Miniprotein binders against Peroxisomal membrane associated protein 20 (pmp20). Designs and how they scored, part 2

Target 1, 156 residues: Peroxisomal membrane associated protein 20 (pmp20), of Schizosaccharomyces pombe (o14313)
Amino acid sequence: MVAVGSTLPKVTLWENKPEEVVEFPSQGKFIIVGVPGAFTPPCSSQVPGYIANEKQFAAKGISGIYVVAVNDVFVTKAWKKSFDGGEQSGVHFVADWNGEFTKAFDAGFDASGLLGPLRSKRYAAVVENGKVVKVFIENEVTDVDISSADKVLSSL

## First folded at step 12 (miniprotein)

Design Q5 (from Q1 with L40F)
Fold by ESMFold2, fold request of step 14:
Structure Q5 (fold): chain B 156 residues (1-156), chain A 95 residues (1-95)
Amino acid sequence: as target 1 above (156 residues)
Amino acid sequence: MRIYIEVEITDPKTGEVYVYFFSVDSPERLEELLKELMRFIKKRGVDKIEVRVRADDPEKARELAELIVRIFKELGFTNIRVEIRGNEIRVTAEL
């Protein structure tokens, strides 16, 4: 299980292009949103809330929102583009193509039969000054409830 | 039915506060969650916790409070205090 009070795994992540590495802020507050997979229906219902509420999150001191999926960077880039306002959004769509961040963050599950051998559970995490201070974990990977933008925003 | 759970952990050395947020769909799922989580945080050296739960109604809240107390006793927690206000439960405990 994702450990509150811990620092983030030191594992490489990508966005936009194969050569572009994600740099998480070392200071301030930001959000990680773990999702089972790009383009899946539950993720399509969850992610628009984060895009639509970017300004509200910023007003609460959130410097960035990072949606992490066990997909390659070509898939995560295309997924971002598929949302209304996605291309213009400051929300990061992050590729954990080898699943190493997800595994090290203790957020993985076996999705064999549909999505592959390792995918991310559905969660949100608030990170403050390099430490995980809040974690929202769904009971089932298909649920969008406690990790929705509205629920996370209400906690801030 | 949805049961909303907040588990607040205070670092005894620094006073820093960390929170888990969950939702579950049954008392059985709540029991599984709490047992897993309490074992996990005990391994991290946490010695004091606060658990807040929101139920559907006050009768369900009383039932869940009894369940939570039983689980905490089974896991070796002491000084268990329970406050029930309407459909909301607050439990504090120590190891």
Scores: ipSAE 0.807, ipTM 0.913, lowest interface PAE 0.7, mean pLDDT 90
Fold by ESMFold2, look of step 12:
Structure Q5 (fold): chain B 156 residues (1-156), chain A 95 residues (1-95)
Amino acid sequence: as target 1 above (156 residues)
Amino acid sequence: MRIYIEVEITDPKTGEVYVYFFSVDSPERLEELLKELMRFIKKRGVDKIEVRVRADDPEKARELAELIVRIFKELGFTNIRVEIRGNEIRVTAEL
């Protein structure tokens, strides 16, 4: 289970293109949204809420929102582009192509029946000054409830 | 039915507060979740915990409160205090 009070795994993540590495802020507050897979219907129903509420999150001191999927950068880039306002959004679509971040964050599950051998559970995490301070974990990976943008925003 | 759970954990050396948020669809799932979570955080040396649960109605809240107290006792928590206000439950405990 994702551990509150802990620091983030020191594992490389990518966005936009294969040579572009994600750097998480060491200070301030930001959100990680872990999802089972890009383009899947539940994930695609969840993400628009984060895009639409970017200013509301910023008003609560959130400096960035990082949607993490166990997919390669070509998939996550195309997924971001597929949303209305996605290309203009400051929301990061982050590739954990080998699942190492997800595994190290203790957020993985075996999706061999459909998506692949390792995928991310559905969760949200608020990270403050490098520490995980709040974690929202779905009962089922197909649920979009406690980890929705409105639920996370209301906790802030 | 949806049961919403907030678990607040205070770091004993810094006083910092951390929170888990869950939703579950049954009392059985609540029991499984709380047992898993309490064992997980107990290994981390937590000395104080607060659990807030929102049920559908006051009758269900009383039933869930009894379940939560049983779980806390089984896992060795002490100084268990329960407040029920309508459909909301607040349980605090110490190890």
Scores: ipSAE 0.816, ipTM 0.915, lowest interface PAE 0.6, mean pLDDT 90
Fold by OpenDDE base, fold request of step 14:
Structure Q5 (fold): chain B 156 residues (1-156), chain A 95 residues (1-95)
Amino acid sequence: as target 1 above (156 residues)
Amino acid sequence: MRIYIEVEITDPKTGEVYVYFFSVDSPERLEELLKELMRFIKKRGVDKIEVRVRADDPEKARELAELIVRIFKELGFTNIRVEIRGNEIRVTAEL
């Protein structure tokens, strides 16, 4: 299980291009949104809320939102663009294509029945100064409830 | 049925408080989740927890409270205190 109070694992992640490395902020507050897979229906229903409420999160002191999926950068980039306002959004769509972050963060599950041997559970995590301070975890990866933008926003 | 769960964990060294948020669709799932979570937090040396449970059905609050207390006793928690306010159950316990 994702460990509250733990320091984020230092794992290489990518955004937009295979050569473009992205790092989580070491200081300040930000949100990680773990999703099982780009273009999957539940994930595509969850993410729009974070895009739509980006300003509201910022007003609550959230400096950034990072959607993390075990997908390659081509898929995550295309996925961001597929949302209305997605391309213009400051929400990060991060590729964990080897699942190293997901595994290190203890957020993985075996999705061999549909998506592949390793995908991310559905979760949201509030990180402050490199520590996970709040975690919202769906028990069923197909559910979009506690990890929804509205629920997370209301808890801040 | 939807049950919302907040688990506040205090770091025994720093006193910092961290929070888990969950939702489940049944008492059975609640039990499974709590057992899993408690096993996890015990390994981390957490000695104090606060659990808040909110049911969408207020009539089930007492039943859920009893379930939670049972689970906590089974898991070896001590100094279990329960407060029920409407559809919200607050449980504090020590490990």
Scores: ipSAE 0.797, ipTM 0.911, lowest interface PAE 0.4, mean pLDDT 92
Fold by OpenDDE base, last read:
Structure Q5 (fold): chain B 156 residues (1-156), chain A 95 residues (1-95)
Amino acid sequence: as target 1 above (156 residues)
Amino acid sequence: MRIYIEVEITDPKTGEVYVYFFSVDSPERLEELLKELMRFIKKRGVDKIEVRVRADDPEKARELAELIVRIFKELGFTNIRVEIRGNEIRVTAEL
């Protein structure tokens, strides 16, 4: 299980290009949104809320929002662009293409029936100064409820 | 039915409070989730826990409270305290 109170794993992640490494902030408050897969219907219903409420999250002291998927960087980049206002959004779409972060964060599941042998569970995590302080985990990966932007925002 | 769960964990060394948020669709799934979570928390050396549960049906609050207390007793928790306010249940316990 994703361990609340733990320090984030130090794993390489990528955004926009295969050679472009992205790092989570070491200080401040930010959100990680774990999704099973880019372009999947449930994930595509979850993410727009974070894009639409980016300013409201910022007003609550959230310095950044990072959508993390076990997909390659080409897919995550294309997925960001597929949303209305997605390309202009400051929301990060991060590729965990080897699933190393997902494994280290204990957020993985076997999705061999649809997506592949390793994908991320659906969750949101609030991180402060490198520690996970709040975790919103869906009981079923197809559910978009507790990890929705509205629910997370209301808890801040 | 939708049941919302908040689990507050206090770090015994630092006093910092961390929170899990869950939602489930049945009392049976609630039981499964809480048992799994409590086993995980116990392994981390947590000695105090607070669980807040809110049901979409207020009439189920008492039933859910009894279920949570039963689970905590089965897991060997002590100093179990229960408060029910409408559809919100608050349970505190020591591990």
Scores: ipSAE 0.799, ipTM 0.911, lowest interface PAE 0.4, mean pLDDT 92
Fold by ESMFold2, fold request of step 14:
Structure Q5 (fold): chain B 156 residues (1-156), chain A 95 residues (1-95)
Amino acid sequence: as target 1 above (156 residues)
Amino acid sequence: MRIYIEVEITDPKTGEVYVYFFSVDSPERLEELLKELMRFIKKRGVDKIEVRVRADDPEKARELAELIVRIFKELGFTNIRVEIRGNEIRVTAEL
């Protein structure tokens, strides 16, 4: 499982277009939201809360929110645009196209019966100064409960 | 039934505090989760933990407290202390 106290995997991630690399901040506090797949109903029910609460998260010292999916960058870009306010949102929709980040973060599961060989479990992680300080892990990948925006926000 | 769990870990070298947050739907699932997590944490050298649980009601909280104590003893934890307040329980233990 995702290890609290650990640093993040140094794995290349993308957003918006194939050559646009994402780098996580080395300092400050930010959130990673791992999701099983873009456009799926549970993931699409969870993400609006993070978009809607960007200012509330910022007021708690959160410098960025990174939604990570095992999809290619064309899918994650289209998914961001599908939400009301998504295009204008500062929330990062991050492509882990080959699942390397998810695997190295120990957050993967075998979804070959539905979504693909490797997908992300549903989790949220608060990262502070390069270390994972809080982790929220769902009981089932289809659940949106402990990793919802309001639950994560209330912990801050 | 919904059981909310917070597992707080203090790094013995730095004093830094880390927290896991979970939600499970049964005592059986809670037992599986705690056993998996405690074995994982033990391999990482953690020697002191605090588990906070919120149950549906005070009767359920007492039942879960007994379960958690049994799990901790089975896994070799010592100095186990339990506090129950309404539907919330706090268990601290050491390895």
Scores: ipSAE 0.820, ipTM 0.916, lowest interface PAE 0.6, mean pLDDT 90
Fold by ESMFold2, last read:
Structure Q5 (fold): chain B 156 residues (1-156), chain A 95 residues (1-95)
Amino acid sequence: as target 1 above (156 residues)
Amino acid sequence: MRIYIEVEITDPKTGEVYVYFFSVDSPERLEELLKELMRFIKKRGVDKIEVRVRADDPEKARELAELIVRIFKELGFTNIRVEIRGNEIRVTAEL
């Protein structure tokens, strides 16, 4: 499982286009939201809360929100665009197309029956000064409860 | 039924505090979760923990507290202390 107190995996992630690499902040406080797949109904019900609460998260010292999916950048970019306010949102929609971040973060599960051999569990992680300080892990990958924006915000 | 769990870990060397948050739907799932998590964090050298649980009602909280104590004893934790306040449980333990 995702290890609190650990640093993030040193694994390449992408955003917006194939040549654009994501770099997580080395200091400050930010959130990673792991999701089983872009465009899926549970993931699409969860993400609007993070977009809508960007200011509330910022008021709690959150410098960024990174939604990570085991999808390519064309999928994650299109998914961001599909949300009301998505194009204008500062929320990062991050592609882990090869699943290496998800695997190294110990956040994967076998979704071979529907989505693909490796997909991300549903979780949220608060990262502070390069260390994972809080982790929210769902009971089932289809659940949106403990990792919802409201629950994460309430913990800050 | 929803059982909300917070597991607070203090790094004994640095004093830094880390928290896991879970939601489970049964006492059986709580037991599986705690056993997996406690084995996981013991491998990382953690020697003290605090577990906070919120149940649906005070009777369920008492039942879950007994379960948590049993699990901690089975896993070799000592100095187990339990506080129950309404539907909320706080358990601290050491290795």
Scores: ipSAE 0.828, ipTM 0.921, lowest interface PAE 0.6, mean pLDDT 90
Fold by ESMFold2, look of step 13:
Structure Q5 (fold): chain B 156 residues (1-156), chain A 95 residues (1-95)
Amino acid sequence: as target 1 above (156 residues)
Amino acid sequence: MRIYIEVEITDPKTGEVYVYFFSVDSPERLEELLKELMRFIKKRGVDKIEVRVRADDPEKARELAELIVRIFKELGFTNIRVEIRGNEIRVTAEL
């Protein structure tokens, strides 16, 4: 289980292109949204809420929103572009291509037969000053409820 | 049926408060979740725990409160206090 009070795993993540490494802020508040896979229907229904509410999250002191998927960076970049306003959005679409961040964050599940051997459970995490302070974990991987943008926003 | 759960824990060294948020679809799923979570956080030396639950009606809230208290006692928590207001429950306990 994702551990509140812990620091984030020190694992390389990518966005936009293979050479571009993600650097999480060491100070302030930001959100990680873990999803089972880019382009899947539940994930594609969840993400628009984060894009649409980017300003409301910022008003609550959120400096960034990072959607993390066990996909390569070409997939996550294309997925971002597929949303209305996605290309212009400040929401980060982050590639955990080998699943090492997801595994180290204790957020993985075996999706063999559908998506792949390791995929992320559906969760949201609020990180403050390098520590995980709030975690929202879905009952089922296909649920979009407690980890939706409106639920996370209402907790801030 | 949807049961919303917030579990607040306090770090004894810093006084910082951390929160888990869940939603489950049955009391059986709630019991499984809380037992796993409580065993997990006991190993981490947590001082205080507050569980807030929102049920869909007051009768279910009373039933869930009894379940949560039983789980806390089974796992060795002390100073268990319960408040019920309509469909909302607050249970606090200490390690």
Scores: ipSAE 0.798, ipTM 0.911, lowest interface PAE 0.7, mean pLDDT 89

Design Q5 (from Q1 with L40F)
Fold by OpenDDE base, last read:
Structure Q5 (fold): chain B 156 residues (1-156), chain A 95 residues (1-95)
Amino acid sequence: as target 1 above (156 residues)
Amino acid sequence: MRIYIEVEITDPKTGEVYVYFFSVDSPERLEELLKELMRFIKKRGVDKIEVRVRADDPEKARELAELIVRIFKELGFTNIRVEIRGNEIRVTAEL
């Protein structure tokens, strides 16, 4: 299980291009949104709330929002563009294409019946100064409830 | 039915509080989740926890409280304290 109070694993992640490495902020507060897969219906219903409320999150001291999926960088980039206002949004769409972050963060599950042998559970995590301080984990990966933008925003 | 769970973990060294947020659709799922979570927390050396549970049905609050207490006793928790306020249950325990 994702460990609250733990330091984020230091794993290489990518955004936009295969050669473009992205790093989480070492200081301040930010949110990681783990999703099982890009373009899947539940994930696509979850993400718009974070895009729409980006300014509200910022007003509460959130310096960034990072959507993380076990997908390649081409898929995550295309997925960002598929949302209204997605391309213009400051929300990051991060590719964990080897699932190394997902494994290290203990957020993986076996989705071999639909998406592949390793995908991310559905969660949101608030990170402060590199430490996980709040975790919102769905009991069922198809549910979008506790990890929704509205629920997370209300807890800040 | 929807049950919302907040689990506050206090770092024994720093006193910092970290929080898990969950939601489940049944008491059975609640039991499964809490057992898994508590086993995990115990391995991390946490000695104090606070669990807040909100039921969408206030009439079920007492039943849920009894369930949580049973689980905590089964897992060897001590100094279990329970407060029920409407549909909100607060349980404090030591590991």
Scores: ipSAE 0.797, ipTM 0.910, lowest interface PAE 0.4, mean pLDDT 92
Fold by OpenDDE base, fold request of step 14:
Structure Q5 (fold): chain B 156 residues (1-156), chain A 95 residues (1-95)
Amino acid sequence: as target 1 above (156 residues)
Amino acid sequence: MRIYIEVEITDPKTGEVYVYFFSVDSPERLEELLKELMRFIKKRGVDKIEVRVRADDPEKARELAELIVRIFKELGFTNIRVEIRGNEIRVTAEL
């Protein structure tokens, strides 16, 4: 299980391009949104709320929002663009194509029945100064409830 | 039925509080989740927890409270305290 109170694992992640490494902020508050897969219907229903409420999150001291999926950078980039206002959004769409972050964060599950042998559980995590302080984990990966932007925002 | 769960964990060394948020659709799933979570928490050396549960059906609050207490007793928690306010249940316990 994702461990609250733990320091984020330091693993390589990518955004936009295969050669473009992205790092989580070492200081400040930000949110990680774990999703099972880009372009899947439940994930696509979850993410728009974070895009739409980006300013509201910022008003509560959230410096960034990072959507993390076990997908390649081409897929995550295309997925960002597929949302209304997605391309213009400051929400990060991060590729964990080897699933190293997902594994290290203990957020993985076996999705071999649909998506592949390793995908991310659906969750949101509030990180402060590199430490996970709040975690919202869906009971079922197909559920979009507790990890929704509205629920997370209301808890801040 | 939808049951919302907040689990506050206090770091015994620093006093910092961390929070899990869950939602489940049944008491059975609640039990499964809590048992899993508590096993995990115990391994981390946490000695104090607070669980807040909100049921969408207030008539089930007492039943859920009793379930939570039972689980905590089974898991060896002590100093179990329960407060029920409407559809909100607060359970505190020590390891």
Scores: ipSAE 0.805, ipTM 0.913, lowest interface PAE 0.4, mean pLDDT 92
Fold by ESMFold2, fold request of step 14:
Structure Q5 (fold): chain B 156 residues (1-156), chain A 95 residues (1-95)
Amino acid sequence: as target 1 above (156 residues)
Amino acid sequence: MRIYIEVEITDPKTGEVYVYFFSVDSPERLEELLKELMRFIKKRGVDKIEVRVRADDPEKARELAELIVRIFKELGFTNIRVEIRGNEIRVTAEL
């Protein structure tokens, strides 16, 4: 499972376009939201809460929100655009196309039979000054409960 | 039914506080989760832990408290303190 007190894996991630890499802040406080896959109904029900609460998260000192999916950057970009207010949102939609971040973060599961090999479990992580300080892990990958925007926000 | 669990860990060197948040749907899943998490925590050299649990009602809270104490004893924890307030349970222990 995702280890509190650990630093993030040093693995390349992408957003928006193939040449644009994600650079996580080394200081301050931000959130990673791991999801099983872009466009899937549970993931699409979870993300609007993070978009809608950007100001509330910022008021709690959150400098950024990074939604990570084992999908390519063309998929994650299109997924962001599909939400009301998505294009205008500061929420990062991050591509882990090869699943290497997800594996190194110990957050993967075998989704063969539906989504393909290796997808991310559903979790949220609060990262402060480069360390994982809070982790929210769902009972089932299809659950949107402890990792919802409301639950994460209330912990801050 | 849902059982909400917060597991708080304090780094003895730095005093930094780390928290896991979980939701489980049965006492059996709570037991599996705690055993799995304690194996992770032991590997990291943590010597003190606080577990907070919210049950459906005070009767279930008492039943879960007994379960949690049994699990902690089986896993070798000492100085186990239990506080029950309504449907909420707080357990602190040392390894």
Scores: ipSAE 0.805, ipTM 0.913, lowest interface PAE 0.6, mean pLDDT 90
Fold by ESMFold2, last read:
Structure Q5 (fold): chain B 156 residues (1-156), chain A 95 residues (1-95)
Amino acid sequence: as target 1 above (156 residues)
Amino acid sequence: MRIYIEVEITDPKTGEVYVYFFSVDSPERLEELLKELMRFIKKRGVDKIEVRVRADDPEKARELAELIVRIFKELGFTNIRVEIRGNEIRVTAEL
């Protein structure tokens, strides 16, 4: 499982286009939201809450929100555009193309009977000064409960 | 049935507080979760743990409290203290 107190895996991640690399802040607070897959109904029901609450997260000192999916960057970019306000949102839609970040973060599961090969469990993580300080992990990949924007925001 | 769990740990070196938040749908899932998490926590040298659980009703809370205490004993935790208030359980333990 995702380890509190740990630093993030040093694995290359992408957003927006194939050569645009994601750089996580080394200082301050930000949120990682791991999702089983772009465009799936549970993931698509969860993400609007993070987009809608960007200002409230910022008021709590959150400098960025990074939605991570085991998909390629063309998929994650299209997914971001599919949401009302997604194009204008500061929320990062991050491609973990081969699941390397997800596996190294100990957040993967075998989705062979559902979504194909390795996918991410549904979780949220608050990272503070380069360390994971809070982790929210769903019981099932289809659940949007403890890792919802409202639940994470309430913990801050 | 939903069981909400918060596991608060303090890094003994830095005093930093870390929290896991979970929801599970059965006592069996709670047991699996706690065993996995406590294995990790032991490796990190954590010496104090607080587990907060919210159950559906007071009878389920009593049953879960007994389960949590048994798990902590099996895993070698000591000084186990339990408070039950309605649907809510707080268990503190030491290494």
Scores: ipSAE 0.772, ipTM 0.904, lowest interface PAE 0.6, mean pLDDT 89
Fold by OpenDDE base, last read:
Structure Q5 (fold): chain B 156 residues (1-156), chain A 95 residues (1-95)
Amino acid sequence: as target 1 above (156 residues)
Amino acid sequence: MRIYIEVEITDPKTGEVYVYFFSVDSPERLEELLKELMRFIKKRGVDKIEVRVRADDPEKARELAELIVRIFKELGFTNIRVEIRGNEIRVTAEL
């Protein structure tokens, strides 16, 4: 299980391009949104809330929002663009294409029945100064409830 | 039924409080989740926890409270305290 109070794993992640490495902030408060897969219906229903409420999150001291999926950068980039206002959004769409972050974060599950042998559980994590301080984890990966933007925002 | 769970964990070294948020659709799933979580927490050396549970069905609050207490006892938790206020159950325990 994702360990609250733990320091974020230091693993390579990518955004936009295969050669573009992205790193989580070492300081400040930000949110990681783990999703099972880009373009999957439940994930596509969850993410718009974070895009729409980006300013509200910022008002509560959230410096960034990072959507993390075990997908390649081409898919995550295309997925960001597929949302209304997605391309203009400051929400990061991060590719964990080897699932190293997901594994290290202990947020993985076996999705071999649909998506592949390793995908991310659905979660939101509030990170502060490199430590996970709050975690919102769906019991069922198809559920979009506790990890929804509205629920997370209301709990901040 | 939807049951919302908040688990507050206090870092024994720093005193910092961290929080898990969950939701489940049944008492059975609640039990499974809590058992898994508590085993995990125990391995991390956490010695104090607070669990808040809210059910959309207030009539089941007592049953849920009893379930949580049972789970905590089974897992060897001590100093278990329970408060029920409406549809909100608060359980504190020490490991």
Scores: ipSAE 0.802, ipTM 0.912, lowest interface PAE 0.4, mean pLDDT 93
Fold by OpenDDE base, look of step 13:
Structure Q5 (fold): chain B 156 residues (1-156), chain A 95 residues (1-95)
Amino acid sequence: as target 1 above (156 residues)
Amino acid sequence: MRIYIEVEITDPKTGEVYVYFFSVDSPERLEELLKELMRFIKKRGVDKIEVRVRADDPEKARELAELIVRIFKELGFTNIRVEIRGNEIRVTAEL
């Protein structure tokens, strides 16, 4: 289980292109949104809320929002663009294509029946100064409830 | 029935409070989740925990409270305190 109070795993992640490494902020407050897979219906229903409420999150001290999926950078980039306002959004769409972050964060599950042998559970995590302080985990990966943008926002 | 769970964990070293948020659709799923979570927390040396549960059915509050207490006892928690206010249950315990 994703461990509250733990320091984030130091794992390489990528955004936009295979050569572009993205790092989580070492200081400040930000959100990681774990999703099982890009373009899947539940994930596509969850993410728009974070895009739409980006300013509201910022008003509550959230410096960034990072959507993390076990997908390649081509898929995550295309997925960002597929949302209304997604391309213009400051929300990061991060590729964990080897699932190393997901495994290290203990957020993985076996999705071999649909998506592959390793995908991320659906969650949101609030991180402050590199430490996980709040975690919103869906009981079923197909559920979009507690990890939704409105629920997370209201809990900040 | 939708059950919302907030679990506040106090870091025994720093006193910092961290929070888990969950939602489940049945008492059975609640039990599974809490048992898994509490086993995990116990391994981490957490000594104080507060669980807040809200159910969309207020009539189930007592039943849910009893379930939570049972789970805590089974896992070796002590100083279990329960407060029920409407559809909100608050359980505090120590390891």
Scores: ipSAE 0.822, ipTM 0.921, lowest interface PAE 0.4, mean pLDDT 93
Fold by OpenDDE base, fold request of step 14:
Structure Q5 (fold): chain B 156 residues (1-156), chain A 95 residues (1-95)
Amino acid sequence: as target 1 above (156 residues)
Amino acid sequence: MRIYIEVEITDPKTGEVYVYFFSVDSPERLEELLKELMRFIKKRGVDKIEVRVRADDPEKARELAELIVRIFKELGFTNIRVEIRGNEIRVTAEL
């Protein structure tokens, strides 16, 4: 299980291009949104709320929002663009294409029946100064409830 | 039925409070989740927890409280305190 109170694992992640490495902020408060897969229906229902409420999160002191999926950068980039206002959004769509972050963060599950042998559970994590302080984890990966933008925002 | 769970964990060294948020659709799933979580918490050396549970049905609050207490006892928790206010259950315990 994702460990609250722990520091984020130092794993390489990518955004937009295979050669473009993204790093989480070492200081400040930000959110990681773990999703099982880009373009899957439940994930596509979860993410719009974070895009739409980006300013509201910022008003609560959230400096950034990072959607993390075990997909390649081409898929995550295309997925960001598929949302209304997604391309213009400051929400990061991060590719964990080898699932190394997901494994290190203990957020993985076996999705061999649909998506592949390793995908991310559905969660949201609030990180402050490199430490995980709040975690919202769905009981079932198909559920979009406690990890929704509205629920997370209301808990800040 | 939807059951919302908040688990507050206090770091015994720093006193910092961290929070898990969950939701489940049944008491059975609640039991499974809490058992898993508590085993995980124990391994991390956490000695104090607070669990807040909100049920859609206030009439089920007592049953859920009893379930949580049973789980905590089974896992060896001590100083278990329960407060029920409407559909909200608050349980504090020490490991």
Scores: ipSAE 0.798, ipTM 0.910, lowest interface PAE 0.4, mean pLDDT 92

